# Designs tried in a protein design chat: VH-VL binders against q0aze0. Part 141

Target 1, 268 residues: q0aze0
Amino acid sequence: MKIILVNNRFKENTEKKAQEIAGQLSALNVEVIIDNGLDEPYAGTVDFIMVLGGDGTMLRAARRYGQRAIPVLGVNMGTVGFLSNIEINELAEYLPLILREEYSLEARMMLEVAVFQQQSLLTRVFCLNELLLRSNSPRMLSFALEISGQKLEPYRGDGLIVSTTTGSTAYSLSAGGPIADPQLDAFIVTPVASHIINKRPLVVSPEREISLHLLEEREAIIGIDGQIKMDFGAENRVLIKRAPHPLLMVNLKAKPFFTSIDRSLQRQ

## First folded at step 7 (VH-VL)

Design B14 (framework fv_inotuzumab)
Fold by ESMFold2-Fast, scan of step 7:
Structure B14 (fold): chain C 268 residues (1-268), chain A 121 residues (1-121), chain B 112 residues (1-112)
Amino acid sequence: as target 1 above (268 residues)
Amino acid sequence: EVQLVQSGAEVKKPGASVKVSCKASGYTFTNYWIHWVRQAPGQGLEWIGGINPSGGYTTYRRKFQGRVTMTADTSTSTVYMELSSLRSEDTAVYYCTRDYEGTYLVSPDYWGQGTLVTVSS
Amino acid sequence: DVQVTQSPSSLSASVGDRVTITCRSSQSLANSYGNTFLSWYLHKPGKAPQLLIYYISNRFSGVPDRFSGSGSGTDFTLTISSLQPEDFATYYCLQGTHQPYTFGQGTKVEIK
């Protein structure tokens, strides 16, 4: 068995804990690869991915490894979030189940984001939560949204979010989007501070292709899962599709999504 | 152990409909699309369509012109393919297969044993 | 529809022979992001098809290393380096990039 341990290099306790866990796994004849985010993703085959950290670390792991159809377990290290399944102090209890492959998998859709300049592909990335198009200046954007070849009336405002159902509780929620059951596959298209009063969030089939481009030269950026930022100008176009593979999240214990989000909303 | 088990052979008259089942076991049913592929006697393999059991989203080959319907029952981990307005040319062995991706057909890895559907007058 | 054509349609071979089967598509199988979905299957009468190779060159779990795939764009090849008795079968390529997804017509590998 070969496991990747994904951790956050910049948190003081995570390197020591990753080394401790790697030692425990090696004692059980498990080969361990540590990914602290500094190097390229491990290119070899692995059986399991263990993510040590909060939602941000899971989003990075999903971008790096989510398309490989490998089980991914989120282990919370003291952060608050939705993407971890067990706490670090529970790992010893669940480790025998992991090694015996006694767990279920939950599929979470991902986005495939391709950014073009004219006809040339600039970059292709995958993400678990969302793509955000936003203005990088006080001026509103004017932009075109096309859904599977259907051209909508132009948008004017601060931007747009294209989200997975998993991402419905991230930036889309802050912009007025619906809370979606992450077991559903759908794109959620949420306007950001639209000047047009009748622009509402849309929920569309994950088989749709979504494209965006600017109608006027503006300073804009696109953001991916809040972690990657790219300049976006009038010469650019972005295409958003359902990614080829969902993220396979390990389910070792039941997580009450709706009660968790309900409690989170009561604190706001 | 991953298994796809299909319902038994059917004999139908022209104009009738047939509903073939494919029961999945040994994996998380909602993580994979189920596609249907047929082979008529002396012919090659032909893709018919697929369904995502998570959400019930379907994609069909246009050739069947509204004659095919795919459904999934998550409580029994079973996919159904119903083909209506049967013609003699629909005589074939019908296979279900799982594939992980929805937008493309990447790696149909496990297949049902096949269901022979014979359409004759 | 994207057409895929296999060559040859039939061949006779002996155990230990190197066998090469070609699959050609009427248009590029690369999608707009450069991904190419081409897979190969072994099919025997009375049995379900078996996946051999996916994503051009990736060998499926349990498939012997004598099977290999290669190619790009419109031209793809399946090679069996040393034919074994269990390899006498019909082989199909499948393009999964463009709907409707299409199989080649098949290549029958028969005993000499």
Scores: ipSAE 0.000, ipTM 0.395, lowest interface PAE 17.7, mean pLDDT 85

Design B15 (framework fv_inotuzumab)
Fold by ESMFold2-Fast, scan of step 7:
Structure B15 (fold): chain C 268 residues (1-268), chain A 121 residues (1-121), chain B 112 residues (1-112)
Amino acid sequence: as target 1 above (268 residues)
Amino acid sequence: EVQLVQSGAEVKKPGASVKVSCKASGYTFTNYWIHWVRQAPGQGLEWIGGINPSGGYTTYRRKFQGRVTMTADTSTSTVYMELSSLRSEDTAVYYCTRDYEGTYLVSPDYWGQGTLVTVSS
Amino acid sequence: DVQVTQSPSSLSASVGDRVTITCRSSQSLANSYGNTFLSWYLHKPGKAPQLLIYGISDRFSGVPDRFSGSGSGTDFTLTISSLQPEDFATYYCLQGTHQPYTFGQGTKVEIK
């Protein structure tokens, strides 16, 4: 068996813990690759990905490896989030189940984001939570949203979020979007501080294609999972589709989404 | 070892432009943002902006928009900051620094030695 | 934008003293994912700033254990448990959560 351990040296100071876990796995005849986020993603075949960290580390792992149809386990090392399944102090308990492949998988949709300059493809990235279009200055944006060839009335405001259902509890929630069951596949389109009061969040089929472009030259950015930032101008267009493969999240421990979100909402 | 090496001191007249370079070595250049920070005499540190060398994507502090341009040359692992329409208050030591994340300034860990830019008639 | 205020602006201390510097932000530095990006730097004239602490409390590689960070939300503290001769410098906090990223005004630690 070959396992990738994903950690972030600068966020969690986790290099020593990753080395300890790698040593334990090596003693059990498991080949370990450590990905601390500083180098290119490991290109070879692997059987399992273990993410040591919080939601941010999981989002990075999903972008790097999510399209490869490899089981990914989130192991929390700090504050509990929505994307981790077990705590680091539970790892020893669950390790035998991991090695025997005795776990279930939950498929989570991902976004495919393609950014164009006119008709030239500049970049393609994948993400688990959302794409954010936002002004990079105090000035309001004016932009066009098109859904499967249908042109909506222009948007005016601070920006727009196109989210997966997994991302419904992240930035989209803060902007007034609905909470969605992460087992559903859908895009959630949530306006950010729209100056047109009747612009509502939209929930649309994951088979739809969403495009965005600026109607006026503005200083704007697109953000991916809150971690990648890219300049976005009037000559740019972004195209958003459902990614070819979902992220396969490992479920070792029952984590009831609805009771968890209910408790979280009551504490607001 | 990680190193950021900046170009030498510059003396410019008001209205001129200055272009400062920052050459990176000892790590994968495209995995880190490079940010620019300045310190004017007798003042504190001020963030100017940053660039992602992987795509050339930039973010600037609003007060510098229209005057600052950051570029990256991946073939030489060098980032440039050009500041135009120079004023006397732009006299400062300019530093480049690397940071892993793009959306947040998490841990600017390694810094260039600084470049003194003096703007005087 | 987010204002960051350091206190004190300067202090006088002797070798071996415990030194505490505070940093207060005008709004919470936690992002939507609950992560806080607050770091501390040591700066000496003629030298580049040096990272001491990142993520509120994580010590950067090679930084002596006498340096520690703590805090949450809007209030953060850097502590030097036993001041050494090389620690006489100006210290800055940096909030990296909200653009534009902002530094505190600095705290100068001077020989008593």
Scores: ipSAE 0.005, ipTM 0.458, lowest interface PAE 12.6, mean pLDDT 86

Design B16 (framework fv_inotuzumab)
Fold by ESMFold2-Fast, scan of step 7:
Structure B16 (fold): chain C 268 residues (1-268), chain A 121 residues (1-121), chain B 112 residues (1-112)
Amino acid sequence: as target 1 above (268 residues)
Amino acid sequence: EVQLVQSGAEVKKPGASVKVSCKASGYTFTNYWIHWVRQAPGQGLEWIGGINPSGGYTTYRRKFQGRVTMTADTSTSTVYMELSSLRSEDTAVYYCTRDYEGTYLVSPDYWGQGTLVTVSS
Amino acid sequence: DVQVTQSPSSLSASVGDRVTITCRSSQSLANSYGNTFLSWYLHKPGKAPQLLIYGISKRFSGVPDRFSGSGSGTDFTLTISSLQPEDFATYYCLQGTHQPYTFGQGTKVEIK
């Protein structure tokens, strides 16, 4: 068995714990590859991915490995979020189940984002939460939104978010989007500070293609899961689709999504 | 290695706005939230709010909503806190600190040196 | 808002003394996953706060082993087993479970 251990380079406790866990797994005859985010993603075949940390580390792991159809387990190290399944102090108890493959998998949709210039593909990335198009200056954007060949009236405002259902509780929520059951597959399209005051978030079939481009020369940025930032100009077009594979999240114990989000919201 | 360096002291008149910066180095800027905490003279510490530089998601203490704005510039690894409609009771040392989460404040581990903001006429 | 009260507000101590500071919250600090976010900080005038203990009992990197934390639910304690000269400071507890996050009022540890 070969496992990738994903950790945060600058989280000292996570580095130490990753080494301890790698030692424990090696003693059980498991090959361990440590991914601290500094190197290119491991190119070889692996059987399992263990993510040590919070939601940010899971988003990175999903972007790097989510399309490989490999089980991914989020292990919380005290930095609680929505994407982990077990606590670090529970790992020793669950290791036998992991090694025997005695767990269920929960599929989470991902976005495929392709950025073009002059019909040439500049980059293709995957993400678990969202793509954000935003202005990088005090000027509002004018941009075109097209959904499966249907051209909408031009958007004017600070930007737009195209989110998965998993991402419905991330940036889309702060911009006024709905909370979605992550078991559903859908795109959530949420305007950011729209100057058209009746524009509402859209919930769109995951089978549709979403296209964005600027109608005027403006400074804009495309953000992916808040972790990748790319300049976006009038010569660029972005195409968003459902990714070919969902992220396969390991479920070792019940995760109470609705009670967790309800509690988080009442703390505000 | 990890450092948070804040902008210098500010003196403002009541009703003005102040914008304090916090420049991060020695770690991956987008992997951590930056929270802001203040201490008025002779008072204790008070949490103001936080920002996820990854995506710009913010959370503010209710009493500051409408007066505080937090922003992040990933190209310079800098977080800004702007506080408007300043009052004399806003006179305080303002600190930035990093933490992994925005839903919980788990272990704010490294802190900026502090920025004194004085509101006087 | 969750209120956090420290006891005592101030104390006088000598080098080598055992010092105990208590922090009490108005409601449980356990979240829906059973995690409790209670931290302790050392603060000196003109300097930034320094993290000592997080997650009730976990020492931050580089923090001497004379500092220890304990507690559960609503009652938490910071103990300094043998006070050193550099330990004369104000100590704050922080609850990070419930927004808005709240600090205790502080405990000033002064030279006898």
Scores: ipSAE 0.000, ipTM 0.408, lowest interface PAE 17.2, mean pLDDT 85

Design B17 (framework fv_inotuzumab)
Fold by ESMFold2-Fast, scan of step 7:
Order: structure tokens, then sequence, then C-alpha cells
Structure B17 (fold): chain C 268 residues (1-268), chain A 121 residues (1-121), chain B 112 residues (1-112)
């Protein structure tokens, strides 16, 4: 058995805990690959991915490994998030179940983001939460949105978010989007500070293709899961589809999504 | 075995353009961003911008916007930085450095040897 | 722009001395996920910068254990526990959290 430990070296004391866990796994004849986020993703075949950290570390793991159809477990080491399943102090209890493959999997849809310059594919990126198109200056953007070849009236504002249902509680929520059950597959299209009064968030089928391009020369960026940033100009076009594979999240104990989000909103 | 090798020193007149190259070897070229940093005589280090060689995505420091262009040639594993409308204050040693992602400058770990660009009338 | 200020701008030290360099930022260097991208570099005239420390306190591969980093938020420190002859150089901190990414002005460590 081969496991990737995704570790966040940019938080206090995480390296010591990662080494302790790697030692425990090695003692059980498990081959461990440590991914600290500084180098390219491990290219070999693995059986399981264990993410040590918070939601941000999980988003990174999903982009790096989410398309490989490998079970991914989020192990929280700090403030409770939405993408972890167990706490670090529970790991010893659940480790035998992990090694015996005695757990359920929850599929979470991902986005496939393809960005073009004219007819040339510049990059293809996968993400768990969202793509954000936004202005990189005080000026509003003017941009075209197409959904499965249907051209909408031009958007004018600070930007647009195309989110998964998992991402509904991330940037889309801040921009006024709906909270969605992450077990549903759908795109959520949320305008950012739209100048047009009637622009509402849209919830559309995950089978649709979404295309975006600028109608005027402006400084804009595309953000992926709040972690990757790309300059976006009038010569660029982005195509968003459902990714070929969902992220397979390990479920070792019940997570009360609706109760958790309700408490989070009450604290605000 | 990771190496970044830059082109040689350049002398340019004000108003001209300069194009500096950075050839990468010893790793998968398209998996890392290349950033450019300069140091003017007697000054500190200054970040200019970066490029993702996978697709050619760029991000520039705003003061260089409109004057700097970064490009990548994946067939030769080479990144280029072109700076136009040169001024005497652009005289500096220019370095390329690799970093895994461009959203944050996490740990630029390997650096080119530097290219001295002198702008004189 | 996030301003990064180093203290002191220069210092004189002897081999074996403990050296401490401070880096202060005008705003927190933690991103929305709590990650801090602060690194330290050694730079000598005519040579490229060399990474010493990344992510506040992680030594880069091959860097001697006399180098250590610490700090959080806006205040960061590089410590050299016992200065060696090859350590006489200029040191820079780099914040990689907020664009434009900014270096400190540098701290020159001179023999005396």
Amino acid sequence: as target 1 above (268 residues)
Amino acid sequence: EVQLVQSGAEVKKPGASVKVSCKASGYTFTNYWIHWVRQAPGQGLEWIGGINPSGGYTTYRRKFQGRVTMTADTSTSTVYMELSSLRSEDTAVYYCTRDYEGTYLVSPDYWGQGTLVTVSS
Amino acid sequence: DVQVTQSPSSLSASVGDRVTITCRSSQSLANSYGNTFLSWYLHKPGKAPQLLIYGIDNRFSGVPDRFSGSGSGTDFTLTISSLQPEDFATYYCLQGTHQPYTFGQGTKVEIK
C-alpha cells in the first residue's frame, strides 16, 4: 500500500506531526510519499491520499490529485473546516479502517478550466471550489457569458464566479450566491458586484459548458480556488466543464453539513 | 542538477528594448513558474513578474505593465523577458528564478547567474 | 504595496557570533488559508541569491542548521547561531503572500 501525505509546511508544527504519521504508516508496511506543496505532484500510482491540514491544503490536494480517482481523506489540525472528515487526535482510532479500506466515499464534482489565446490552448486546470473572473483595477469589466452555446446579455461589473456545489460556501457565498448541498452536481454562476440590476446567480446542469471572454481591453485575472492566479485579457477565452472525475472524499464519520453551515452563518 | 542559464550582458541606449533569456534544465520545465527579479547598482532586490511556461500565463508588477513582456518556448525550455522603452534607471542585474506556483511566491529556490543590462546614452 | 523593512541595515560581527536579523511587514503575511510565505536569502556580490529559509522557519535543502527562522504575522527573524566565514554576506527577506512581492532592503553582515 502506498499513501501520499499532503502536508502544509507554512503552518506551525505541521512537519513534526507529518513525520510522526509517516513513521506510524511505515511501521505498518505502508510506503509513504510526502507532498509538502513545494514541488510538482508525485507522478506514480498510489492507493490513498491523506491531507494533513485545513480546507486550503485540501483544495491544493484536490487540484494536484483529484482527477486520479484515489480516495482522499481530510485530517483537520486546527480550526474546523468543511473539507476535513476527522481530527488529528482521531487518526489513530481510524487508521485500521483506512488500511482495511472500511470507509465510504463521497463524490464531489470538480471543474475543468481550459484557457485559450485565440485558438491555442494555454492551460488546463482542475479545481474543487471555483473559478473567479475579476477586474484587477478599479474599472468594471464588460464580458460575455455563454452557457452551452446560448449567449447571455453582456455582463458588466467586477467579475463572475463559476462554482461547484462544494464551492457554494466559499467565494460564491461572499458574492451573494446560494448555499448548495454538496451532494448535488451543478454549476453555480454568481455575478460579482454586477452593474446590471437583474443579474442573478444561476444554478445550471453540470453537463453544460460555460464560456467567458472580455468584450473590452481591461486588466483582469482568473483565480482558481483562491490559490492560482492568471492574467486574463481580451485575447483570452475560458471554457469551463465538469471535470472527468469527481474528487473521492473519504467518509469515516458523519459530517452535519447543514448544522455546520447554519452555525457559521450565525457567528457572522 | 537543476540549472537556470541566462544570456550574456547587454548594453542598450535609452528608448531601446532588451530581451534576456533563461534556459532551464534538470526538471520538468512546464511544472514551475519562472520569475524575474532585478538589482540596480547599490539597491536591493526587486520583483518584476513571472510566467507559467505551461500556457504562457504572466503576472507583472504594475510599474512595469506595458513595458515588460515575458514569453516561454517549451521546445527549448527557455523563458524570455523583454523590457522596452529603457531608461537609465533600468540598469541592473536581472535574475530568473523558478517557483512552483505563481499565485504566491512560495520559495524561489534555483536562480540564474544574472544578466547585467546597462542603459546609457 | 506591502512594505518590508529589515533591521539592522548593517552589522559587524566575528566568526562564532550569534547574529539576529529582523524583518517587519506593513501588514500580515498570512493568506486567507493561514499560510505565510516569508523566505530568507543570502546574497554575495557577483553571485545569485541563495535560498536559506522558506515558510518562516523551514530550512532549504543543504542549508546548515545554524540558520533558523521564526516569527508570525508582521514580525520575522533570521538567526545565525554561530557565524562562519562564508556567512559574511547581505541577507534579504522576501514576502511572497501579497502582490507585488517585495524584498526587504537588505542587511549587510560584515567582518570586524
Scores: ipSAE 0.195, ipTM 0.669, lowest interface PAE 5.4, mean pLDDT 88

Design B18 (framework fv_inotuzumab)
Fold by ESMFold2-Fast, scan of step 7:
Structure B18 (fold): chain C 268 residues (1-268), chain A 121 residues (1-121), chain B 112 residues (1-112)
Amino acid sequence: as target 1 above (268 residues)
Amino acid sequence: EVQLVQSGAEVKKPGASVKVSCKASGYTFTKYWIHWVRQAPGQGLEWIGGINPSGGYTTYRRKFQGRVTMTADTSTSTVYMELSSLRSEDTAVYYCTRDYEGTYLVSPDYWGQGTLVTVSS
Amino acid sequence: DVQVTQSPSSLSASVGDRVTITCRSSQSLANSYGNTFLSWYLHKPGKAPQLLIYGISNRFSGVPDRFSGSGSGTDFTLTISSLQPEDFATYYCLQGTHQPYTFGQGTKVEIK
């Protein structure tokens, strides 16, 4: 068995723990590839991906490996999050099940984001949570939104979020979007606050194609999963569609989504 | 072995433009950003901007916006930085450096040898 | 702009000395996920900068064990446990979390 161990070197003590776990796996005749995010993703065939860290590390792993249809397990190393399944203190308990492939998989849709300059593809990125279009200056944006060729009334405001259902509890929630069952496949289109016009969040079929472009020269950015930023100008266009493969998330223990989100929203 | 090889020294008059090249080898060119950093005589290091060679996406320090242009030629694994409207204050050694991430400057690990650009009348 | 200040601006030391250089940022260098992008570079006249430490405390490949990094919040430290002849140079910290990315002003380590 070959496992990619995705770790976060930019938090204290994470590298030491990753090497300790790699040693334990090697002792069980598991080949371990450590991905610390500093180089391009490992290109070879692997059987399993273990993500050591919080939601941010999982989002990075999903962008790097999510389209390969490989089981991905989130192992939390301190901070509680939505994308981890087990705690680091539980890893020894669950390791025999991982090695025997005794676990269930949950498919989570991903976005495919393609940014163009005129007719030239500038970049193609996959992501688990969302794309955010926002102004990078005090000026509001004027932009066009098309959903499967249907042109909506021009939007004027601070921006727009196109989210997966997994991303419904991330930026989309902060902007007033609905909480969605992550087992549903849908795009959630959530406007970012505007003082001139009101728009409501839309929930649309994951088979829809969404395109965005600016109607005026403005300084704007495209944000991907809160981690990647790209300048976006009037010469640019972005096309968003469902990614070819979902992220395959490993479930070793039941994590009831609705009670977890309910506890997060309550003070008590 | 990763190498970044830059073009040779340039002498320019105020108001002219200069174009410095950085040729990469020993790694997958389109998987790493190239950033440009300069050092003026007696001054510290200053970040100018960066480019993602895979699609040509660029990010520039605001003070250089409108004067700097970065481009990439994937057929030759070469990045170019062009600085226009040169001033005497632009006299500096210009370095290219690679970094895997572009959103953050995480670990610019390998650097070109530097290109001295002298601006004098 | 995030201001990065190094201390001291220069110091004199002898081979075998322990040298400590500090770097202070005007605001936190942690991003939304708690990741901190602070690195340290060695720079000699006529040569390109060399990466020593990235992510506060991780030594780059080939960097001797005498170099170590540490830090908390807005305060970061580079330590050279036993200065060698090749270590007389200018040292820079770099914050890579907030654009525009900024270097400290440099600390020159000179022969006493």
Scores: ipSAE 0.300, ipTM 0.722, lowest interface PAE 4.9, mean pLDDT 88
Fold by OpenDDE, second read of step 8:
Structure B18 (fold): chain C 268 residues (1-268), chain A 121 residues (1-121), chain B 112 residues (1-112)
Amino acid sequence: as target 1 above (268 residues)
Amino acid sequence: EVQLVQSGAEVKKPGASVKVSCKASGYTFTKYWIHWVRQAPGQGLEWIGGINPSGGYTTYRRKFQGRVTMTADTSTSTVYMELSSLRSEDTAVYYCTRDYEGTYLVSPDYWGQGTLVTVSS
Amino acid sequence: DVQVTQSPSSLSASVGDRVTITCRSSQSLANSYGNTFLSWYLHKPGKAPQLLIYGISNRFSGVPDRFSGSGSGTDFTLTISSLQPEDFATYYCLQGTHQPYTFGQGTKVEIK
């Protein structure tokens, strides 16, 4: 068995823990690759991905490995989040199940985000939580939203979030978006400080495509999962659709989403 | 071994343009962003902008927008920074540096040796 | 723009001394997901800058144990537990969380 340990290089304790776990796994004749984000994603085939840290680390892991159809386990290291399945102190208990591949998988929809300049593709990114378009100045943006070719009324405001249901408990929630069942595939389109009072978020079918572009010359930023940032101008277009493959999240421990959501939110 | 090797020193007149190259080796060129940072004499380090060699997407610091152009040649694993309308204040050592995590200047790990650009009448 | 202020701007120290450099930002460098893009670099004249610490407290490959980083939010510290002859240089912190990305003004560590 070959396992990738993905740790958060921005957290003090994750490197040391990754090394410790690597040692333990090696002692069990498991091949281990440690990915702290400084190196290129491991290109070889692996059987399992273990994410050590919080939601941010999971998001990075998802971007790096999510399209490879590899089981991904979130191991929380004392942070508050929604994307970890077990705690670090539980790892020893569940390790035999992992090694025997006795676990269930939960498919989580990811976004495919494509940024264009005119007709030229600038970049394509897959992400687990959301795409954010926001103003890079104190001035509001004017931008066009199209859903499957349907042109909505122009948006005016600080920005817009296009989120997965997984991302519904992330920035979208802070912007007033609905909490969505993670077992549901859907886009959540949440306005950020809209000029229109009570502008409601949209829940959109994952079969649709969403496009955004600015209607005026303004400085804007595209944010992806809060970890990727891109300048965005009037010459750019962004297209969002469902990623071709979901993230396969390992479910070792039952985590009742709705019964624990209040607890999790209170900690944030 | 990861290496970034930059072109040699340049001397330019005000109003002219300069193009500095940064040749990358020892890693997959298209996997990492390349950023440019400069240091004027007696000053600190200043971020200029970055380019994604995969697709050529760029992001520039606002003060340089309109004057700076970054390009990438995947066939030679080389990134270029061109700065136009040069002024005396542009006199500096220019560095290229590598970073993987999108456009964020997260933790540049490898740097070029630097290129001195002198702008004088 | 996020301002990053290092302190002190310069210091004199002897080999074996404990050296502490502080970096303070005008706003939190943690993003919405709790990631903090704060790095420390060593720079000698005529040489390329060298990464020492990334992500607040992680030593880059090959960096001696005498270098350590700590902090959170807006306050960060680089510590050299026992200054060595090769450590006399200028040190910079870098925030990569907010655009434009900004360096501290630098701390020159000189021989006493």
Scores: ipSAE 0.005, ipTM 0.450, lowest interface PAE 11.2, mean pLDDT 90

Design B19 (framework fv_inotuzumab)
Fold by ESMFold2-Fast, scan of step 7:
Structure B19 (fold): chain C 268 residues (1-268), chain A 121 residues (1-121), chain B 112 residues (1-112)
Amino acid sequence: as target 1 above (268 residues)
Amino acid sequence: EVQLVQSGAEVKKPGASVKVSCKASGYTFTRYWIHWVRQAPGQGLEWIGGINPSGGYTTYRRKFQGRVTMTADTSTSTVYMELSSLRSEDTAVYYCTRDYEGTYLVSPDYWGQGTLVTVSS
Amino acid sequence: DVQVTQSPSSLSASVGDRVTITCRSSQSLANSYGNTFLSWYLHKPGKAPQLLIYGISNRFSGVPDRFSGSGSGTDFTLTISSLQPEDFATYYCLQGTHQPYTFGQGTKVEIK
């Protein structure tokens, strides 16, 4: 068995803990590759991915490995979040189940984001939560939204979020989007500070293609999962669709989504 | 093993353009961003922008927007930075540097030797 | 822009001394996930900058263990436990969390 440990080196003591866990796994005849997020992703075949950290580390792991159809387990080592399944102090208890493949998998849709300059593909990235289009100045944006070739009335405002259902509790929620059951597959399209009173969040089929481009020369950014930022100008176009593979999240114990989100909303 | 080699010193008049090259070797060129940083005489280091060689995607510091253009040639593993409408304040040593991630400037680990650009009338 | 200020701007030290350099930012360098992209560089005249520490406290490959980093939020420290002759240089911190990415003004470590 070959396992990738995805580690966040930017949190205190995480590197030491990752080495300790790697040693424990090696003692059980498991080959371990440590991914600290700073090097290129491991290119070889692996059987399992264990993410040591919070939601941010999980988002990075999903971007790096989510399209490979490999089971991914979130192990919480700090801030309480939505993407971890077990706590670090529970790992020893669940490790035998992991090694025997005695767990269920939950499929979480991902976005495929392609950014073009005219006819040229500049970049293609995958993400678990959302794409954000946002003004990079005090000036509001004017932009076009098309859904499966259907051209909507122009948007004016600070931006737009295109989110997965997993991302419904992230930035989309802060912008007034609905809370979605992550077991559903859908795009959630949420305006950011729209100047048009009747612009509502949209919930659309995950089979739709969504495109965005600026109608005026403005400085804007495209944000991916709050971790990648890209300049976006009038000569750029972004195409968003469902990624070919979902992220396969490991379920070792039940996590009550609705009570968890209810708890989180009380922390304002 | 990893090496970034820059083009030689340039002397330009105000209003001219300069194009500096950075040739990479010893790693997979398309897997790392190349960022550009400068240091004017008696000043500190200043980030200019970066490019992802895989798709040519660029990000620039706003004060250079419209004056700076970064390009990559994957066939020669070379990144170029072109700065136009040069002023005397652009006199500096320009460095290219490698970083795995472009969203954050995490750990620029290998640097070119630097290219002195002098702008004088 | 996020302002990054180093203290002191210069210091004089002898081989074997403990040297501490501080870097303070005008706002938190932690992103929404608690990750902080604060790195330290050694720079000598006529040479390119050299990475010493990244992510607050992680030593880059080949960097001697006398170099250590610490801190959180807006206050960061680079420590050289026992200064060596090759350590006389200018040191820079870099915040890579908020665009535009910004360097501190530099701290020059000079022979006493």
Scores: ipSAE 0.006, ipTM 0.584, lowest interface PAE 8.7, mean pLDDT 87

